# Ledger of designs, part 44: VH-VL binders against Imidazole glycerol phosphate synthase subunit HisH (hisH)

Target 1, 225 residues: Imidazole glycerol phosphate synthase subunit HisH (hisH), of Colwellia psychrerythraea (q47xb5)
Amino acid sequence: MTSAKNVIVDTGCANLSSVKFAVERLGFEVTITDDITIIQQAEKVIFPGVGSAKHAMKNIKAKNLEAALQGLTQPVLGFCLGMQLMTESSTEGKKSSTEGNNDDNTSHIVPCLNLIPTNVEPLKAQGNRLPHMGWNTLTQVSNHPIFKGISEGDYFYFVHSFAAPISEYTIASCEYGSTFSAAIAKDNFIGCQFHPERSSALGSKIIQNFLELDSTELNQELVNL
Below, E stands for the ipSAE of ESMFold2; O stands for the ipSAE of OpenDDE; V2 stands for 0.75 times the mean of E and O plus 0.25 times the DockQ between their complexes.

## First folded at step 18 (VH-VL; framework fv_ofatumumab)

Design m7 (from k5 with heavy chain V104P; at its last look DockQ between E and O 0.34; V2 from the best seeds 0.00; counts 0 for: pae E 2.05 > 2)
Fold by ESMFold2, look of step 18:
Structure m7 (fold): chain C 225 residues (1-225), chain A 122 residues (1-122), chain B 107 residues (1-107)
Amino acid sequence: as target 1 above (225 residues)
Amino acid sequence: EVQLVESGGGLVQPGRSLRLSCAASGFTFDDYAMHWVRQAPGKGLEWVSTISDNSGYIGYADSVKGRFTISRDNAKKSLYLQMNSLRAEDTALYYCAKSPYDWPFETYFDYWGQGTTVTVSS
Amino acid sequence: EIVLTQSPATLSLSPGERATLSCRASQSIYSYLAWYQQKPGQAPRLLIYDASNRATGIPARFSGSGSGTDFTLTISSLEPEDFAVYYCQQYDNWPFTFGQGTRLEIK
């Protein structure tokens, strides 16, 4: 009776309610849980997050979820901080132009889940105000299955001051002073920097595409940016 | 064990300034968003301002925007509210409040101080 | 701005009775609603968060329910110490807003 097809990982973050409602209004059943067995047995896993990587990783470790998340083989979709936690590390608090900070070399590097080999760094906003907050467009979109029905120029909601750089794992890009990864993916792990749960119909389309994935779609050779 | 102690209130004339302080103890101050909430005498609660753990996100109620400035000093475990151009309608008990999250959105207030009184009257 | 309307404004009940307090939001706030208790001369105390979760140390006689726009705080069997003003607060979006309060009078 404790199996669930779709799971939202309960990392203790603030935005769980809006993520759950976003899934449910599409007609899918979903369970919020931190039970390792239920997470591992699910067909689809949503990995939400907002706030700092340091606090989120502390919660993940306190819940004994780190190894379980690293071992998932089914599709996993991360939202905002959830995407960032899939990377190797985050340099939260570090300013890109600052040199000689006493604490910036070691105290601001947060090891993450190490699922996608890229890193999160301060967004190079080039004079634009941080945080990047509001609606913005995708400037390039790959053929990744979550982007079915999504095009360059489509609007999504962003709230962040840190980002992953463009890399071989980038499946969509966005510009805000500089170009950054709006989404990244490797194998079964998919992350988007924007908030699908607050991105109206197109955000719902991302969630729907993810929930409707079958195992063969992630085995295809992807054309990454 | 969580303790929030406000100070800096007083009686001032309209147009003057005050600076409120909130000293925090019993929790890791740097990990949480912090807030100011006020309550006019005999009235309900009104959110005033919010600041994230690293000051990267700041918000104000429209009634105070441009006149009040929230800030924090994580090394001193202290939250501040600089109140300029005070008006009679700013008269209230000002509470320091803690979020359960470092994220300043989608959040409620799990711990409150006892408040410091600001009276703006000629 | 999201307006929260609480009803009734005042509720007079005796110990042992059930209290039902209402909070209605002007738009959907999902489950982003908290309830606070405030006694005279004291700061507010968190009772319920995310519409239905009891805060640590809050007695089981307090429960919350609802989602979307219509929310309820229930106190199953009133104790004398439950005399207070009760506020709801939404946190779906800035500005955070509170209801105007329900005054619960014992006796």
Scores: ipSAE 0.535, ipTM 0.814, lowest interface PAE 2.0, mean pLDDT 90
Fold by OpenDDE, look of step 18:
Structure m7 (fold): chain C 225 residues (1-225), chain A 122 residues (1-122), chain B 107 residues (1-107)
Amino acid sequence: as target 1 above (225 residues)
Amino acid sequence: EVQLVESGGGLVQPGRSLRLSCAASGFTFDDYAMHWVRQAPGKGLEWVSTISDNSGYIGYADSVKGRFTISRDNAKKSLYLQMNSLRAEDTALYYCAKSPYDWPFETYFDYWGQGTTVTVSS
Amino acid sequence: EIVLTQSPATLSLSPGERATLSCRASQSIYSYLAWYQQKPGQAPRLLIYDASNRATGIPARFSGSGSGTDFTLTISSLEPEDFAVYYCQQYDNWPFTFGQGTRLEIK
């Protein structure tokens, strides 16, 4: 099989068409695939996701992608759930809803890919409606290369009920009842909680920055951390 | 095989209440978001309500907010729709539907029941 | 809410012909669109999700295309069992909404 320069990983838990369109409208070629060899040989890997971590991880394992993803050395950018899957684990909930105040709220921890040493937890919305859905601003933006041309106060589109807390791996933050990581990064792995593919020109800029990213820039960022 | 079987429909007068049930089988019920969608006689489809355990989200169409309550019993693999203060415009075939995952947004309905008919008339 | 407008309201064709159904969104919904088929007296059946992906068990003659605001369902060669009502549904934004449907009838 011919190697693809840019790849979107098909986990079966993402709107891949939206991501593909976002990349292609920028003038880049991209291949959607769950083929391990093609993913491994790609210059850039986009790792999108929607739904639950449980389902996504199940699919990843079923497709035998887990080890492959963990072993990637090229730049990888996770979108939304994709970002969350890059962490050590995601604490998700099972809530039995009945009429009245009798809520049986149980949670479970879903082991994820453990690419970035942080954990995803329920978003502390402080009374705000969950999920966090819609446009919101970045409150802190690092000088990470993917944020070239992006500033604090810029709007991006969010759809999530879980979030990574602020940590040493946070490269951008957002406020929704509490402060959470809008983006995280470690080594060649980068994740955005927001949906760049749904975030208009600024989202496109993030994608473009990523696709134009070189190893030198990543290495420099690592030195600055 | 995925199966969704609705029940509880009937003829009621305006202002009355009715409780619909949906019995699910053929899949792990508590791993998926569940929905109610209705179709008035000779009309199109209208989303009514969504429930997702993972996110804890419950949503309603504006037309039924404050009157309808969606719930589920995972042990019984059952979805419910409590309909209060019924109106003539609530007359419809009510479908139980599932999503491909347990997330209330960015989702479609991959499986549907055959529906249960609710008629609200004086 | 996002309004989906389907066209035509009614499409009259013969078996073997190509059918093209349109769904237009009032705003961009990216690729967050599904197509359903509903035969008389039956529940809707998922045909296409994410604008262009065929659901499990759906024949290859069904295809979806489009992004943004304009979407198309194509049936390359109509079979007798394909005459039904077709609905599009967006799930880009809350609340979920459906088109008003296109009735595909036999000529």
Scores: ipSAE 0.765, ipTM 0.907, lowest interface PAE 0.9, mean pLDDT 93
ESMFold2 (binder alone), look of step 18: mean pLDDT 95; pTM 0.961

Design m8 (from g4 with light chain Y96F; at its last read DockQ between E and O 0.39; V2 from the best seeds 0.52)
Fold by OpenDDE, look of step 18:
Structure m8 (fold): chain C 225 residues (1-225), chain A 122 residues (1-122), chain B 107 residues (1-107)
Amino acid sequence: as target 1 above (225 residues)
Amino acid sequence: EVQLVESGGGLVQPGRSLRLSCAASGFTFDDYAMHWVRQAPGKGLEWVSTISDNSGYIGYADSVKGRFTISRDNAKKSLYLQMNSLRAEDTALYYCAKGPYDWVFETYFDYWGQGTTVTVSS
Amino acid sequence: EIVLTQSPATLSLSPGERATLSCRASQEIYSYLAWYQQKPGQAPRLLIYDASNRATGIPARFSGSGSGTDFTLTISSLEPEDFAVYYCQQYDYWPFTFGQGTRLEIK
């Protein structure tokens, strides 16, 4: 099997076509695969996801991707659930919706990949409608390389009911009832809560920045954060 | 094998109530968002309602908001649709449908039941 | 809501021929589009998801393409069992919406 420069990980829990299209539109080649060897040999890895952490992790394990993902040394960029899966755990459960009364408030903690030492929790929307869906602005933007050309106040597209809190790993923040991490990073692992593939030119810029990222630059910037 | 079996349909007068049920088997029920989609006689498909367990999201089409209530019992692997204040325009074959995962905003319907017929007529 | 317009309304073809069905969205929906087949008296069956992925058990003669606003379902060589109504469905925005359907009938 020929080595792919850029890879999108197929966990079975993502719209892979949208991500692929976003990458290809920028002029980059990309391979969608769940093949461990191809993923490991890739220069860049995109890790998208939608749905529940529980289901995604189940699929990841079923595909025997867990250890492989945890062992990746090249830059990895997680989208939405993909970002969340990079954390230590995600607390999932039924949330109160304005559309119906659900009496079952049971929550459970889903162990994730533990690549970034933070946790995902239900988003504290403070009366705002959940999920957080649509365009929202970044309120804080670090000088992380993926944010070249990105500024505070820029709009990105969000679709989520859970979020990582502000932590030392936060490289961008957003407000929706409460402040949460719009993006997090540690070492070679980067996650965006928003969907770059759905965030117009600015989202494309994030993807481009990532795909053009060199490891030396990444390490240098992370030390300065 | 994934199976969805709807029941509870029937003939009712306008203003009456009806409760539909969907019995699911062949998959881990609580890992997936569940949906109701209806089809009026000789017409196309119309999304009615969605429920996600882990996300806690419940959605309704505008045409049924305030009148219909979707719910689920994971222990019984069952989906429900309580339909109140029924109207003639609610006449349709009601399908229970499974999503590919427990998320609601980027989901399609990978499996469908055979449907149960609801007829609202004076 | 997003309006999906399918064309043609009716397509008359013979077994062995190539069928091309169109679905156009009123606005950008990326690849959040599915195709369903519905035979008379039966429930819809998922054919394609995410614009271009075949569902489990779907024959290779079925393929989906497109992104943004224009989508196509192609049946490379029609089998007798393929004559049915086909629906597209978007799941980018609430509410989820379906096209009005294309009826593929035997010529």
Scores: ipSAE 0.540, ipTM 0.843, lowest interface PAE 1.8, mean pLDDT 92
Fold by ESMFold2, look of step 18:
Structure m8 (fold): chain C 225 residues (1-225), chain A 122 residues (1-122), chain B 107 residues (1-107)
Amino acid sequence: as target 1 above (225 residues)
Amino acid sequence: EVQLVESGGGLVQPGRSLRLSCAASGFTFDDYAMHWVRQAPGKGLEWVSTISDNSGYIGYADSVKGRFTISRDNAKKSLYLQMNSLRAEDTALYYCAKGPYDWVFETYFDYWGQGTTVTVSS
Amino acid sequence: EIVLTQSPATLSLSPGERATLSCRASQEIYSYLAWYQQKPGQAPRLLIYDASNRATGIPARFSGSGSGTDFTLTISSLEPEDFAVYYCQQYDYWPFTFGQGTRLEIK
């Protein structure tokens, strides 16, 4: 039998290599896998992702990972699309076709893992160029353990056109035309909209803080923004 | 079988425009990012442009920014390259390429078309 | 821009010999490196992705190794059909770049 302390979930996304190397250069061992048993037995789970929610959820379901991910009780950290997949749904901004209900004009909605009760919507950039691509600051940062050594005004790397709005689950915020959740958390599920693996020393600090969590740190009452 | 078929190449004068097309078959076209790569006569390979599955992310080589426009029509399983203000340096064989992801970074090119020749000469 | 430098520019070997081709990146690219074979009049063919994984249908004599900035393509025992130009490509971020190529000639 093979076992692993730290796992990166293999959803088939593009950025697996850089996430793995980001973990390894901190001195931690990590395994990329889609084996449900290995994922469930790991102490820490990293849930990466880039690309569309629609394609990622299709792959997750094809690999039979949906229920396994929803049932995880150990710490889970999502990167970029991985954070978005933890929400209830993501939109594409397209109008749905009308059939059978005369007022069915909602945006195209992709159901996600439904782990954190918020939704992902098009970022309200207010005249700024989309995608939001480049370095930007955190405008507020909670006392969540993942943010040890991280403060308001610190720079992280973003590349996205969709975002979660500010909610009771927001643990850090960022502004790009409007204010959005730079990070969200509920129970053992933590997600960052930015890319820790591309955010230099502070991104490495996020990954290190996550990998060094113990059970008492996650069960503490956290101050939301 | 994945197939990519380029068309629309030809001989054009400097300053003129040309539109390349790439017809795709054998895979779910709208699940993948698509790319253009060119090869000047007797030279190596040069990335030109990339477009994501839903056209939300688009990138260009510096040598073509502002002159070339990549686009796609997922209903027609087709990729396009509009090339304006053509220069002699744009003379090349233009390949349509598919990557393995719907994402525009961290991606290689697992399938290539045969290419279509663009010659820019007076 | 990430520059890839391939060496040697030309490699002349006989069938049955081992070929070793080098690709060096100007900065860290992790394992985001692919190798392509291009024969005269043909499109490039993917051989290796993520530095060491063989693409579908590529014979076992082809292998890739390396990470970070130094990468190697090895052909363990040359076949006559292996005469071609070989390119490496990095794909960490835009612009994607290719090496200048190594021409492998069968003696």
Scores: ipSAE 0.632, ipTM 0.836, lowest interface PAE 1.7, mean pLDDT 90
ESMFold2 (binder alone), look of step 18: mean pLDDT 94; pTM 0.958
ESMFold2, fold request of step 21: ipSAE 0.632, 0.612, 0.631; ipTM 0.838, 0.830, 0.842
ESMFold2 (binder alone), fold request of step 21: mean pLDDT 94, 94, 94; pTM 0.956, 0.956, 0.956
OpenDDE, fold request of step 21: ipSAE 0.454, 0.476, 0.487; ipTM 0.824, 0.824, 0.834
ESMFold2, last read: ipSAE 0.506, 0.622, 0.631; ipTM 0.783, 0.838, 0.837
ESMFold2 (binder alone), last read: mean pLDDT 94, 94, 94; pTM 0.956, 0.956, 0.956
OpenDDE, last read: ipSAE 0.484, 0.489, 0.479; ipTM 0.831, 0.834, 0.829

## First folded at step 19 (VH-VL; framework fv_ofatumumab)

Design q1 (from m8 with heavy chain V104P; at its last look DockQ between E and O 0.29; V2 from the best seeds 0.00; counts 0 for: pae E 2.2 > 2)
Fold by ESMFold2, look of step 19:
Structure q1 (fold): chain C 225 residues (1-225), chain A 122 residues (1-122), chain B 107 residues (1-107)
Amino acid sequence: as target 1 above (225 residues)
Amino acid sequence: EVQLVESGGGLVQPGRSLRLSCAASGFTFDDYAMHWVRQAPGKGLEWVSTISDNSGYIGYADSVKGRFTISRDNAKKSLYLQMNSLRAEDTALYYCAKGPYDWPFETYFDYWGQGTTVTVSS
Amino acid sequence: EIVLTQSPATLSLSPGERATLSCRASQEIYSYLAWYQQKPGQAPRLLIYDASNRATGIPARFSGSGSGTDFTLTISSLEPEDFAVYYCQQYDYWPFTFGQGTRLEIK
């Protein structure tokens, strides 16, 4: 059995390399793994993800990770799709179509890890182009410990077409046609819609704040915006 | 086994248009980003365009932006490249390529078609 | 855009020898680098992805190493079928770019 203090969950997603280097640039050791025992015994867990919820949930199930992730009690930080997978569901999926059946406009719900009781919906861009891609500001920021040194108006890098609405679990917000959750949290599960690994110094600050959490800080994080 | 079959190439004069097609089989087409890569005669490889699984993310090389349009029809398991305002420098063998992810960034090309030749000359 | 510079442009070796091919990126690309082999009249063939992972069906004599900006493809003992052009490709972000190629030829 290997003891690793910090882990990145290997969900088979594309962005693992940049996440690993972002942690290592801060001077922390980190292990990328899909070994359930190593993940469960880690002190900090980073849960990355990009792409569709449908494909990511399929990979998680194929790796037998679903129950293990749902049972984690240590701090977990999700990046982008990783945040979205912490919710109850996503409307990203459409049924596979055949020739002439492209007119099916029925929403398709992808069940996720059901860790934070909110849902992911298409971002209401109000005439703005999708995807929301580029640098944008946080419009409200809670006192959650990951936001130490982070303020309203600070820039982070976003690339997404789906978002969680504002809810009691929102710990930061952002505006792109409509206001959406830039970050959410419940208990030990924390997720951000932006990409800390591509958000320069402020993104590094988020990762550092997460990796430096202690038990007293996390126990105080349950606040509304 | 993954198969990608390109078609629609040919000889055209500058300023004209062509539409390339790529028929895909042997994998769940809807789950993957798809790409066009070209190779001019005797030259190296040049990325042309990428489209995500649901067409939500699309990218083009600067040399073709505004003239080429990538699209896909997931029902027909087909990828397309509409090539307008063709120039002599667009002369190349055009490959259809598949990546390993539905995500169109941070991705390489694990399967390639045999290519279809586009020749643009007076 | 991220420029990949391959060296040498041409490498002349005999079967059984070790080949070392270099690819250098103009900026940090982490481990987002792939290597391809291309023989005349054929499509490129993926050899290595994520700098060091061998693609399915690629013989163990092929290995990749490096991260950041400096990357290497090594063929530990050349077989006759290994004489081809080799390209590196970065995929940190768009536009995806390829190196100009290294032609590995029989000496």
Scores: ipSAE 0.629, ipTM 0.841, lowest interface PAE 1.7, mean pLDDT 90
Fold by OpenDDE, look of step 20:
Structure q1 (fold): chain C 225 residues (1-225), chain A 122 residues (1-122), chain B 107 residues (1-107)
Amino acid sequence: as target 1 above (225 residues)
Amino acid sequence: EVQLVESGGGLVQPGRSLRLSCAASGFTFDDYAMHWVRQAPGKGLEWVSTISDNSGYIGYADSVKGRFTISRDNAKKSLYLQMNSLRAEDTALYYCAKGPYDWPFETYFDYWGQGTTVTVSS
Amino acid sequence: EIVLTQSPATLSLSPGERATLSCRASQEIYSYLAWYQQKPGQAPRLLIYDASNRATGIPARFSGSGSGTDFTLTISSLEPEDFAVYYCQQYDYWPFTFGQGTRLEIK
């Protein structure tokens, strides 16, 4: 088995090509894999995701990645659903429709990887359309190393209907009907709700900052929002 | 094995209604977004509608918005398309299609039914 | 909406030859592109997703490449069963759109 410096985790629930392209465009090499050994030996791990937490977790378990991901000690960066999967759980909805358009909406809690002690909830959009889709600004930005060169008011691309609330693990925030965590971090695990790979130069900067991150920097006290 | 079987197609006059059904099997139906895609005779493919339970999102092509209604019965593993105020340009083979996950956006169609034919003519 | 333009409209080749099909997007769509094969009287079949990922059960002779606006489907060595119509589809923006198709016919 060959070792890879940078790895994108293949959970089966992400556009991996877009992420790979974003990384390679910056001049970095990266390997897409679901091989546990390669993931564990990587210097940096990118954990992208789209879709539902339920489906993603099923895939993660089917690929026997759960324990491996939970045991990673190198820097890990989650994108969108990837960030959400780093939390304790995600409360998602399930809609049942009949021919008569009778809607029975129920919510269920999906246990996630429990890497960051927070939860994902339906985004309180306060009348705004869901999902939150498109460009929006960060309203608060911490001094976390991934945000080097990033400022409050900078735009990033979002696509989500669920969000982590503001907590001690929030390292950036965003407004969409309510305030939510645009990014969270704990120890070696970092998550962005937005899509860096779709966020132009600033998104690329986030990726670059992560790939150039010194692991020792993650041990520093973070200024929480 | 994933299977999608469409039904309900037929010949109707303009202004009439028709309901299409799609019976799904071979996968956990409620874990995936479902779609309708149509193909006019001798023409290409056109996305019609999408439904996703996780997000509760329903989408329609502008050409059918206000006239068509997508729905699903997860217990019956069935997808539906209620088509009202049908027009000649709605004439097509209608495919039921499965998405790779329960997300309505940024999705392709990994499995297709064989389709059911809808003909709208005076 | 995003317009996908496929070329050529028709491609005439013989079994064993290499086929190269093009799909061009009217704007940047990253890697949110899929390729489908449709044989006469059959439903479309997914070949490639996310621009370069081969779908389950698809032979290795099929490959996808490209990003941004220019995409390519390549069939390294044509088999008799490969002669069909091929569509590209973008899923970066609503509405989802398809190319007009390339007909791959036997020479």
Scores: ipSAE 0.561, ipTM 0.850, lowest interface PAE 1.6, mean pLDDT 93
ESMFold2 (binder alone), look of step 19: mean pLDDT 94; pTM 0.958
OpenDDE, look of step 19: ipSAE 0.525; ipTM 0.839
ESMFold2, look of step 20: ipSAE 0.511; ipTM 0.792
ESMFold2 (binder alone), look of step 20: mean pLDDT 94; pTM 0.957

